# Miniprotein binders against Peroxisomal membrane associated protein 20 (pmp20), part 13

Target 1, 156 residues: Peroxisomal membrane associated protein 20 (pmp20), of Schizosaccharomyces pombe (o14313)
Amino acid sequence: MVAVGSTLPKVTLWENKPEEVVEFPSQGKFIIVGVPGAFTPPCSSQVPGYIANEKQFAAKGISGIYVVAVNDVFVTKAWKKSFDGGEQSGVHFVADWNGEFTKAFDAGFDASGLLGPLRSKRYAAVVENGKVVKVFIENEVTDVDISSADKVLSSL
Key: E = the ipSAE of ESMFold2; O = the ipSAE of OpenDDE; V2 = 0.75 times the mean of E and O plus 0.25 times the DockQ between their complexes.

## First folded at step 12 (miniprotein)

Design Q3 (from Q1 with R62Q R81T R85D; at its last look DockQ between E and O 0.96; V2 from the best seeds 0.00; counts 0 for: sugar tag NIT 79)
Fold by OpenDDE base, look of step 12:
Structure Q3 (fold): chain B 156 residues (1-156), chain A 95 residues (1-95)
Amino acid sequence: as target 1 above (156 residues)
Amino acid sequence: MRIYIEVEITDPKTGEVYVYFFSVDSPERLEELLKELMRLIKKRGVDKIEVRVRADDPEKAQELAELIVRIFKELGFTNITVEIDGNEIRVTAEL
């Protein structure tokens, strides 16, 4: 389980294209949204809420929102574009292509029955000054409840 | 039955408070989750914990409170306090 109070793993992640490294802010408050897989129906139902409420999150002091999936960067980029307003959105779509971040963040599960040997659990994490301060973890990866944008926003 | 759980953990060194948010569909799943979580936090030296539980069925509040207290006792927590307000249960404990 994702450990609250822990510092974020130092793992290379990509956005938009291979070797374009995305770095999490070392200071301030931001949100990581872990999703099992790009283009999967539950994930595609969760993410629009974060896109739609980006300004509301910013008003609560959230400097950025990072959707992290164990997918390659081509898929995550395409996924961002597939959403209405997604391409214009400031929400980051981050490729954990080897699942190293997900493993280090202790958010992985075996999805061999559908998605592959390693995917991310569904979660949201509020990070402040490099430490995880709040974690919203779904009981079932198909559930979109506690990790929804509305629930997370209401907790801030 | 949907059960919403907030677990507040205080860092004994810094006094910082961290929070887990969970949602489960049964008391049994709640027990499993809490036991797993408590094992993890004990390893980190956490000495103070607060659990807030809200059930969609207010009639289950007492049962859930008793369950949480039992879990805390089994795990060696002390100074357990319980407050029930409608469908909201608040349990605090120390190690």
Scores: ipSAE 0.767, ipTM 0.894, lowest interface PAE 0.5, mean pLDDT 92
Fold by ESMFold2, look of step 12:
Structure Q3 (fold): chain B 156 residues (1-156), chain A 95 residues (1-95)
Amino acid sequence: as target 1 above (156 residues)
Amino acid sequence: MRIYIEVEITDPKTGEVYVYFFSVDSPERLEELLKELMRLIKKRGVDKIEVRVRADDPEKAQELAELIVRIFKELGFTNITVEIDGNEIRVTAEL
């Protein structure tokens, strides 16, 4: 299980194109949203709430929102573009193609029956000054409840 | 049945406060979750914890409170305080 009070794994992650590395801020407050897979119906129902509430999150001191999926960067980029307002959104769609961040963050599960050998559980994490201060973990990977944008925003 | 859980943890070295948020669909799933979480927390040397639970069914509040208290006692927590207010349960304990 994702450990509150811990620092983030120092693992390479990608965004937009194969040579573009993304780094989490070392200071300030931001959100990680872990999802089982790009383009899947539950994940695609969850993400619009984060895009629509970017300004409300910013008003609560959130400097960035990072949606992390065990997919390659071509998939995560295409997924971002598929949403209304996705291309203009400041929400980061982050590729953990090899699953190493997800594994090191203790957020993985075996999805061999449908999605592949390793995928991310559904969670949200609030990170403040490099430490995980809040974690929201779904009962089932198909649930969109405690990790929805509205629930996370209301806790801030 | 839907059970919402908030677990607030204070780091004994820094005084920093961390929070887990969960939802589960049964008392059995709540027990599994809390046991897993409390074992993780004990390994890290937690000083004080607070578990807040809100259930859809207010008639289950007493049973859920007793379950949480039993888990804390099994794991060696002391100074256990419980408050029940309708659908809401708050249990605090020290290790």
Scores: ipSAE 0.799, ipTM 0.910, lowest interface PAE 0.7, mean pLDDT 89
ESMFold2 (binder alone), look of step 12: mean pLDDT 78; pTM 0.733

Design Q4 (from Q1 with L40M K43R; at its last look DockQ between E and O 0.96; V2 from the best seeds 0.83)
Fold by OpenDDE base, look of step 12:
Structure Q4 (fold): chain B 156 residues (1-156), chain A 95 residues (1-95)
Amino acid sequence: as target 1 above (156 residues)
Amino acid sequence: MRIYIEVEITDPKTGEVYVYFFSVDSPERLEELLKELMRMIKRRGVDKIEVRVRADDPEKARELAELIVRIFKELGFTNIRVEIRGNEIRVTAEL
């Protein structure tokens, strides 16, 4: 599982279009939300909470929210647009297109029964000054509970 | 039954505290999770841990406390302390 106290893996990630590199903040506090897959029903139920509470997270010192999925950048971009207010949202939708970040972050699982050979577990991680300080991991990837925006927000 | 778990880990070098948040649906799953987690943190040299557990069934609090203590003992933890307040269990231990 994702190791608290560890530094973030140095892996290239993309947003919006190929080769548009997303860099995580080296300073300050931000959240990574790992999801099994774009457009999947449980993920689509989890993400709206982060979009809706973006200001509340900011009020608690969260400088950014990054939704990370093992999907290509075309899919993650389309997924962001599919949400009400998603296109206008400051929430980042990040493509871990080759699953390298997910593997390095020890958040991968075999989803070959539905989504493919590698997808991300469902989690939220609070990162502070480049170090993972809090991790919220779902027991089952279909569960949206501890990694929900409300639960994470209440724990900050 | 839903069991909520918070695991606080103290970095022995810096004193920084990191936290895991989990939710499981059975004591058996709790045991599996804690054993996996504890093996990981032991390899990292963590020597202080605090586990807070809240069950939606308060009648299970004592049973869960005993389970956690057993796990910690099996893994070689010492100075195990238990506090039960209603449906909330707090266990602290050292390696």
Scores: ipSAE 0.782, ipTM 0.901, lowest interface PAE 0.4, mean pLDDT 92
Fold by ESMFold2, look of step 12:
Structure Q4 (fold): chain B 156 residues (1-156), chain A 95 residues (1-95)
Amino acid sequence: as target 1 above (156 residues)
Amino acid sequence: MRIYIEVEITDPKTGEVYVYFFSVDSPERLEELLKELMRMIKRRGVDKIEVRVRADDPEKARELAELIVRIFKELGFTNIRVEIRGNEIRVTAEL
């Protein structure tokens, strides 16, 4: 499982375009939200809470929110646009197209029954000054419970 | 049944505090989770842990407290202290 106290995997991630690399802040606090897949009903029910609470997270010192999915960047871009206010949102929709970040973060599971051989478990992680300080891990990948925006926000 | 778990870990070298948050649907899942987590934590050399659990009712809280204490003893924790307040349990332990 995702290890608190650890630094993030040194793995390239993308957003918006194939040439645009995600750069996580080295200082301050930000959130990673791992999801099993773009456009799936549970993931699509969870993400609006993070978009809607962007300002409340910022008031708690969160400099960015990064939704990470094992999808290519064209899928994650389209998924962001599919939400009301998504295109205008500062929430990052991050592509881990081959699952390398998810695997290195020890957050993967075998989704061969529906989504593909490697997808992300559902989790949230608060990263502070380059280290994972809080981790929220769901009982099942279809659950939106302790990793919801409201639960994560209330912990801050 | 829904069991909410918070595991707070203090790094012995830096004093930094780290927290895991979980939701599980059975005592069996809680046991699996805690054993996996505690073994991982022990490899990292932590020496103090606080586990906070919220159960559905006070009777389930008592059952879970007994389970957590058993798990901690099996894994070599010492100075195990238990506090139960209604549906909430706090267990602290040292390695």
Scores: ipSAE 0.802, ipTM 0.912, lowest interface PAE 0.7, mean pLDDT 90
ESMFold2 (binder alone), look of step 12: mean pLDDT 79; pTM 0.745

Design Q5 (from Q1 with L40F; at its last read DockQ between E and O 0.95; V2 from the best seeds 0.85)
Fold by ESMFold2, last read:
Structure Q5 (fold): chain B 156 residues (1-156), chain A 95 residues (1-95)
Amino acid sequence: as target 1 above (156 residues)
Amino acid sequence: MRIYIEVEITDPKTGEVYVYFFSVDSPERLEELLKELMRFIKKRGVDKIEVRVRADDPEKARELAELIVRIFKELGFTNIRVEIRGNEIRVTAEL
């Protein structure tokens, strides 16, 4: 289980292209949204809320939103572009292609029957000054409820 | 049926407060979740916790409160305090 009060795993993540690494802020507040897979219907129903509410999150002090999926950068980049307003969005679509961040964050599950051997559970985490201060974990990986943008926003 | 759970943890050394948010679809799922989470938290040396639960109605809230207290006692928590307000439950405990 994702541990509140912990620091983030020091594991490489990528965005946009294979050679581009993600740098999480060391100060301030930001959100990680873990999802089972790019382009899947539940994940694709969840993400528009984060894109649409970027300004509302910023008004609550959120400096960035990072959607993390166990997919390669070509997939996560294409997925971002597939959303209305996605290309113009400041939301980061982050590739954890080898699943090492997800595993180290204790957020993985075995999706061998559908998506692949390791995928991310559905969660949101608020990170403040390098520590995980809030974690929202779905009952089932197919649920979009407690980790939806509106639920996370309302907690801030 | 949806049961919304917030678990607030206070770091005993720093006083820093952290929160888990969950939703579950049955009392059985709530029991499974709480047992897993409390064992996880116990391994981390938690000093004080607060669990807030929202049920569908006040009768279900009272039933869930009894369940939560039983689980906490089974897991060795002490100084268990319960407050019920309509469909909302607040339980504080120490370990």
Scores: ipSAE 0.832, ipTM 0.921, lowest interface PAE 0.6, mean pLDDT 90
Fold by OpenDDE base, look of step 12:
Structure Q5 (fold): chain B 156 residues (1-156), chain A 95 residues (1-95)
Amino acid sequence: as target 1 above (156 residues)
Amino acid sequence: MRIYIEVEITDPKTGEVYVYFFSVDSPERLEELLKELMRFIKKRGVDKIEVRVRADDPEKARELAELIVRIFKELGFTNIRVEIRGNEIRVTAEL
């Protein structure tokens, strides 16, 4: 289980293209949104809320939103572009291409029945000054409830 | 039935409070979740916990409260306090 009070794993992650490293902020408050997979229907239902409410999150002191998926960087980039306003959005779409972050963050599950041997559980995590302070974990990975933008926003 | 759960954990060293948010569809799943979580928390040396539960069925509040208390007792928690306000349940306990 994702451990509240823990520091984030030090794992290299990419955005937009291979070797373009995305680093989580060491200071301030930001959100990580873990999703099972790009272009999957439940994930595609969850992410638009974060794009649409980006300004509202910023107003509550959230400096950034990072959607993390166990997908390659080509897929995550394409996925961002597939959303209305996605390409223009400041929401980060981050490729955990080999699942190292997801494993280290203890957010993985076996999705071999549909998506592959390792994917991320559906969750949202609020990180403050490098420490996980709030975690919203869906009971079923197909559920989009407590990890939705509206629920997370209301908790801030 | 949908049950919403907030678990506040106090870091025994720093006093900082961290929060888990869950939702489950049954009391049985609630029990499984809490037991798993509490086992995890114990390993981290947490000695103070607060659980807030809200069910979409207010008639189940008392039953859920009793369930949570039972779980905490089974897990060795002490100083268990319960407050029920409508469909919201607050349980605090110490290890």
Scores: ipSAE 0.839, ipTM 0.927, lowest interface PAE 0.4, mean pLDDT 93
ESMFold2, look of step 12: ipSAE 0.816; ipTM 0.915
ESMFold2 (binder alone), look of step 12: mean pLDDT 79; pTM 0.746
ESMFold2, look of step 13: ipSAE 0.798; ipTM 0.911
ESMFold2 (binder alone), look of step 13: mean pLDDT 79; pTM 0.749
OpenDDE base, look of step 13: ipSAE 0.822; ipTM 0.921
ESMFold2, fold request of step 14: ipSAE 0.805, 0.820, 0.807; ipTM 0.913, 0.916, 0.913
ESMFold2 (binder alone), fold request of step 14: mean pLDDT 79, 79, 79; pTM 0.748, 0.751, 0.753
OpenDDE base, fold request of step 14: ipSAE 0.805, 0.798, 0.797; ipTM 0.913, 0.910, 0.911
ESMFold2, last read: ipSAE 0.772, 0.828; ipTM 0.904, 0.921
ESMFold2 (binder alone), last read: mean pLDDT 78, 79, 79; pTM 0.746, 0.747, 0.744
OpenDDE base, last read: ipSAE 0.799, 0.802, 0.797; ipTM 0.911, 0.912, 0.910

Design Q6 (from Q1 with D25N; at its last look DockQ between E and O 0.97; V2 from the best seeds 0.81)
Fold by ESMFold2, look of step 12:
Structure Q6 (fold): chain B 156 residues (1-156), chain A 95 residues (1-95)
Amino acid sequence: as target 1 above (156 residues)
Amino acid sequence: MRIYIEVEITDPKTGEVYVYFFSVNSPERLEELLKELMRLIKKRGVDKIEVRVRADDPEKARELAELIVRIFKELGFTNIRVEIRGNEIRVTAEL
């Protein structure tokens, strides 16, 4: 499982287009939301809460929200646009196309029955000054409960 | 049935506090989770923990408290303190 107190894996991630690399802040607080796959019903039910609460998260000192999926950047970009308010949202939709970040973060599972050989479990992580300080891990990858925007926000 | 768990860990070198949040649907799943987490914690050199659990009702909370204490004893934790308030449990222990 994801280790609290650890730093993030040094693995390349993408956003918006193939040549655009994600830069996580080295200071301050931000949130990573790991999801099993873009466009899947549980993931699509979870993400609107993060979009709708961007200002509430910012009021708690959260500088950014990064939704990470084991998908390519064309898929994650299209997924962001599919939400009401998604195109205008500051929420980052991040592509871990080869699953290397997810594996190094110890958050992967075998989804060969539906989605592909490696996908992300459902979790949220609060990162402060480069260290993981809070982790919310779902019982099942299909559950949206402890990692929902409401639950994460109430912990801040 | 929903069992909500918070596990608070203090880094002995820095005093920094880290928290795991879980939701599980059975006492068996709680036991599996705690055992997995305690192996990770022991490997990382953490020697003090606090576990907070919220159950469905006070009777279930008492049953879960007994389970948590048994798990901690089996894993070699000492100085185990238990507080129960309604359907909420707080257990602290040292390794």
Scores: ipSAE 0.778, ipTM 0.901, lowest interface PAE 0.7, mean pLDDT 89
Fold by OpenDDE base, look of step 12:
Structure Q6 (fold): chain B 156 residues (1-156), chain A 95 residues (1-95)
Amino acid sequence: as target 1 above (156 residues)
Amino acid sequence: MRIYIEVEITDPKTGEVYVYFFSVNSPERLEELLKELMRLIKKRGVDKIEVRVRADDPEKARELAELIVRIFKELGFTNIRVEIRGNEIRVTAEL
């Protein structure tokens, strides 16, 4: 289980292109949205809310939103573009291509029945000054409820 | 049945407050989740916890409250306090 009060794992993550390193902010508030997989139906239903409410999150002091998936960077990039307004969105689509971040963040599960041996649980995490301060973890990875943009936004 | 759970944890050293938000579909799952969480927080020396539970069925609020209290007792918590307001249950405890 993702540990509140913990610092984020220091793992290299990529966005847009291989070797284009994305760094989480060391200061301020931001959100990590963990998703089981790009282009999967539940994930595709969750992410649009974050894109649509990006300004509302910013108004509440959220400096950035980072969608993290155990997918390669080509897939995450394509996934961002697949959403209406996704390419123009400031929401980050981050590739945890080896699942190292997901493992270190203790958010992994065995999805060998559908997606592969390691994928991320569905969660949202509010990070403040490098520490996880709020975590929203779904009961089942197919559930999109408490980790939805609306629920997370209302909790801020 | 859908049960919404908020677990508020206070860092004894810094006074910082952290919050877990969970959703479960059964009392059994709630118990498993709380036990897992408590193992985690004990390792970090957390001595104060607040749990808020909202059930979609108000009639089950009392049952859930009793369950949470039992779990806290089993885990060695003291000064357990329970407040029930409609479908919302608040339990506070100390280690």
Scores: ipSAE 0.737, ipTM 0.885, lowest interface PAE 0.5, mean pLDDT 92
ESMFold2 (binder alone), look of step 12: mean pLDDT 78; pTM 0.739

## First folded at step 13 (miniprotein)

Design S1 (from Q2 with R2S Y4S Y20S F21S R40S; at its last look DockQ between E and O 0.94; V2 from the best seeds 0.00; counts 0 for: pae E 4.2 > 1.5)
Fold by ESMFold2, look of step 13:
Formats: C-alpha cells, structure tokens, sequence
Structure S1 (fold): chain B 156 residues (1-156), chain A 95 residues (1-95)
C-alpha cells in the first residue's frame, strides 16, 4: 500500500498529448488523486469537487492537483474536457498508460475482466517537498468518501 | 459496517507528522491493514505511533480496541495505551 513518508517514484507520466511529459513539483505542496479509470461513474462523481475547489486548495498552499489514471493521454484529455469547467481548470489529468507509476507507488489492483489488468486504487495523497505526508485510501475502488475533495481539503 | 482508521507517526529526526487514513468494512480487513502498516512503520525506525479508529457504535469500538491491542502486542509494540470515547478509539504505542 501507499506509505506516508515515501518519495514519489521516478517514472514518466503524460498529459494532454502523447509527446507531453508531466513532472510533479520537487518542492511545495500538491495533491495526487489516484482513480481506477476515466469516465467511470465513481471517478466522474469525485473529480468535479477538485475542479470546483481549486481556489480553496490554493488558499491552503496547494500548488497543483494531479488526477492520475491508468489510461492513455487521449482518454484523460477527453475526460477532462467532458467536465463543466474542465478545459479552463488548472487540474492536471495525468496518463499512466502503462501503469508504471501506479505499480511503483503500490497503488494498483487487478481489474481483469472489468477495466484492464492493472488499474489504480482510489486514493488521495498530499505531497510536501517531495514526500508523501498524508494519504487517504478507499476500502473499495467504488467508494468516494475519505478521498473526496472536501475531506482532503478539511484535513489541510 | 464502516470502520475509519487514522494512523499518525512522527519522524524522530525531523519531528514531521505523517497521517494515513483508511476506511474498511470488517475487523478482519482492519487486522490485515494494521499488520501490513505497522510492519512498514517498524522498518522506518519510528519510535512512537498513534492510531485513531471510529466504529459504528460503542460495543463495536470495545471489540476493535481489544483486537488492536492484540495486534500491537504480537508485533512487539510496548507501552500500549488505549482510550475509548463512545465509538472512538485512540491507541498509542512505542517501539
């Protein structure tokens, strides 16, 4: 499972288009939101809260919010666009198409026969100066509770 | 049933506080989670931990408290203190 106090895996992630690499900040405070898959109903009910609360997170010192899914960049880009205000949002929709980040972060589960052989558990992680300082891991991938935007925001 | 767990540790070198939050649906799942997490914490050289658990009701909280104490003892933790307030449990222990 994802451990507090750990540093982030050094693996390549993508955003927006196939040639665009995204990197997490090395300093400051930001949030990673791991989701089982783009366009799924639980994930699509969770993400709007992060978009709607961008200013509130920023007021708490959060420099960025990174939604990570084991999908390709075409899927994550289309998913961001599907939300009201998504195109204008500063929330990063990050593609972990090969699952390497998710596996290295110990956040994966076997979704064979449903979504794909490896998908991400549902979690939120607060990262400060390159270290995971808080983590919120759902019991079931279909749950949106402790990893919701309002729960994470209230913890800051 | 719904069991909320928060585990708080403090880095002995920096004093930085780390918090892990979980939700589980059974005492069996809680036991598995705590054993995995506590073993990971032991490898990191942490000398003090606090676990906060919220159960559905006070009877469940008493049962979970007994389970948590047993797990900590099996894993070699010492100076285990337990406080129960209604459906909430706070356990502190040392390595």
Amino acid sequence: as target 1 above (156 residues)
Amino acid sequence: MSISIEVEITDPKTGEVYVSSFSVDSPERLEELLKELMQSIKKRGVDKIEVRVRADDPEKARELAELIVRIFKELGFTNIRVEIRGNEIRVTAEL
Scores: ipSAE 0.251, ipTM 0.673, lowest interface PAE 4.2, mean pLDDT 85
Fold by OpenDDE base, look of step 13:
Structure S1 (fold): chain B 156 residues (1-156), chain A 95 residues (1-95)
Amino acid sequence: as target 1 above (156 residues)
Amino acid sequence: MSISIEVEITDPKTGEVYVSSFSVDSPERLEELLKELMQSIKKRGVDKIEVRVRADDPEKARELAELIVRIFKELGFTNIRVEIRGNEIRVTAEL
């Protein structure tokens, strides 16, 4: 389970290209949105809300939104583009292709029945100055409720 | 049954408040979640905790409150306080 009060694990993540390493901001407030997998139906229902409300999150001091999935960078990049306004969005789509971040963040589950031996639980996390200050973890990975953009936004 | 849970912990060193939010579909799942979470919290040296639980059925609030209190007692929490307002349960405790 994702633990509040913890510092973010120092794990390499990628965006857009295998050579492009992404680092989370060390300062300020941002959101991590963990999803079980790109192009899966429940995930595709969750992410649009964050894209649509990007400005509203910014108005509340959120400097960035990072969608993290245990997928390769080709998939995450394509997934971003598949959303209306996704390509133009400032929302980051981050590839955790080895699941190292997901494991270190204690957000993994066994999805061997559908997606593979390791995928991310569905969650949202508010991070401030490198520490997780709020977490919203769904009961079932198919649920999109407390980790939805609307719920997270209202909690800020 | 849909049960929402919010757990607030305070960092004893900094005074910062951290909030974890969950949803469960049964009292049994609630128990499992709370036990897991509280064990983790104990290891971190947190001395105060607040748990807010909301159930869809107000009639179940008392039962849920009793469940939470039992869990806290079993885990060694002290100074357990319970407040029930409709379908919302607030439990505070110390480690």
Scores: ipSAE 0.453, ipTM 0.788, lowest interface PAE 0.9, mean pLDDT 91
ESMFold2 (binder alone), look of step 13: mean pLDDT 76; pTM 0.711

Design U1 (from Q5 with R39Q K43R; at its last look DockQ between E and O 0.93; V2 from the best seeds 0.83)
Fold by ESMFold2, look of step 13:
Structure U1 (fold): chain B 156 residues (1-156), chain A 95 residues (1-95)
Amino acid sequence: as target 1 above (156 residues)
Amino acid sequence: MRIYIEVEITDPKTGEVYVYFFSVDSPERLEELLKELMQFIKRRGVDKIEVRVRADDPEKARELAELIVRIFKELGFTNIRVEIRGNEIRVTAEL
């Protein structure tokens, strides 16, 4: 499982386009939201809460929100655009196209029955000064409960 | 039934506090979760933990407190302290 107190994996991630790499802040607080897949109904029900609460998260000192999916960058870009307010949102939609970040973060599961051989469990992680300080892990990958925006926000 | 769990771990070197948050749908799933988490924590060398659990009601909280104490004793925890307030349980223990 995702290890509290650990630093993040040194694995390349992308957003917006193939040449654009993600750089996580080394200081301050930010959130990683791991999801099983872009466009899936549970993931698409979870993400609007993070978009709608960007200012509330910022008021708690959160400098950024990074939604990570085991999909390519063309998929995650299209997914961001599909939400009301998605294009205007500061929420990052991050591509872990080969699942290496997810695997190194110990957040993977075998989704061969529907989505593919490696996908992300549903979780949220608060990262402070490069360390994972809080982790919210769903009981089932289809659940949107402990990792919802309102639950994570309430913990801050 | 929904059971909300917070597991608080203090870094022995820095005093920094780290927290896991879970939601499970049964006492059986809670037991599985705690056993799995404790094995993971033991490999990392943590010797003190605090577990907070929120149940549906005070009767369920009492039942879950008994379960949690039994699990922790079975796993070798010592100095187990339990506080129950309404539907909330706080358990602290040492390895």
Scores: ipSAE 0.796, ipTM 0.913, lowest interface PAE 0.6, mean pLDDT 89
Fold by OpenDDE base, look of step 13:
Structure U1 (fold): chain B 156 residues (1-156), chain A 95 residues (1-95)
Amino acid sequence: as target 1 above (156 residues)
Amino acid sequence: MRIYIEVEITDPKTGEVYVYFFSVDSPERLEELLKELMQFIKRRGVDKIEVRVRADDPEKARELAELIVRIFKELGFTNIRVEIRGNEIRVTAEL
């Protein structure tokens, strides 16, 4: 289980292209949104809320939103562009293509029946100064409820 | 039935409070979740916990409260306190 109160794993992640490494902020408050897979219907229903409410999150002190998926950077980049306003959004779409972050964050599950042997559970995590302070975890990966932008935003 | 769970964990070293948020669709899933979570918390040396549960069916509040208390007792928690207000259950306990 994702451990609240723990420091974020120091794992390499990527955005936009294979050569572009992305790092989480060491200071400040931001959100990680874990999703099982890009372009999957439940994930595609969850993410628009974060894009649409980016300013509202910022007003509550959230400096950034990072959607993390066990997909390659080509897929995550294309996925960002597939959303209305997605390309213009400051929401990060991060590729954890080896699932190293997902494993280290203890957010992995076996999705061999549909997506592959390792994918991320559906969650949102609030991180402050490198420490996980709130975690919203769906019971079923197909559920989009507690980890939705509206629920997370209301809990800040 | 949808059950919403908030679990507040106090860091025994710093006093900082961290929160888990969950939602489940049955008491059985609630039990599974809480057992897993509490075992995890116990391993981390957490000594104070507060669990808030809200059910969409207020009539089930007492049943859910009893379930939570049972789980806490089974896991060795002490000083278990329960408060029920409508559809909201608050349980505090110590390890």
Scores: ipSAE 0.788, ipTM 0.908, lowest interface PAE 0.4, mean pLDDT 92
ESMFold2 (binder alone), look of step 13: mean pLDDT 77; pTM 0.731

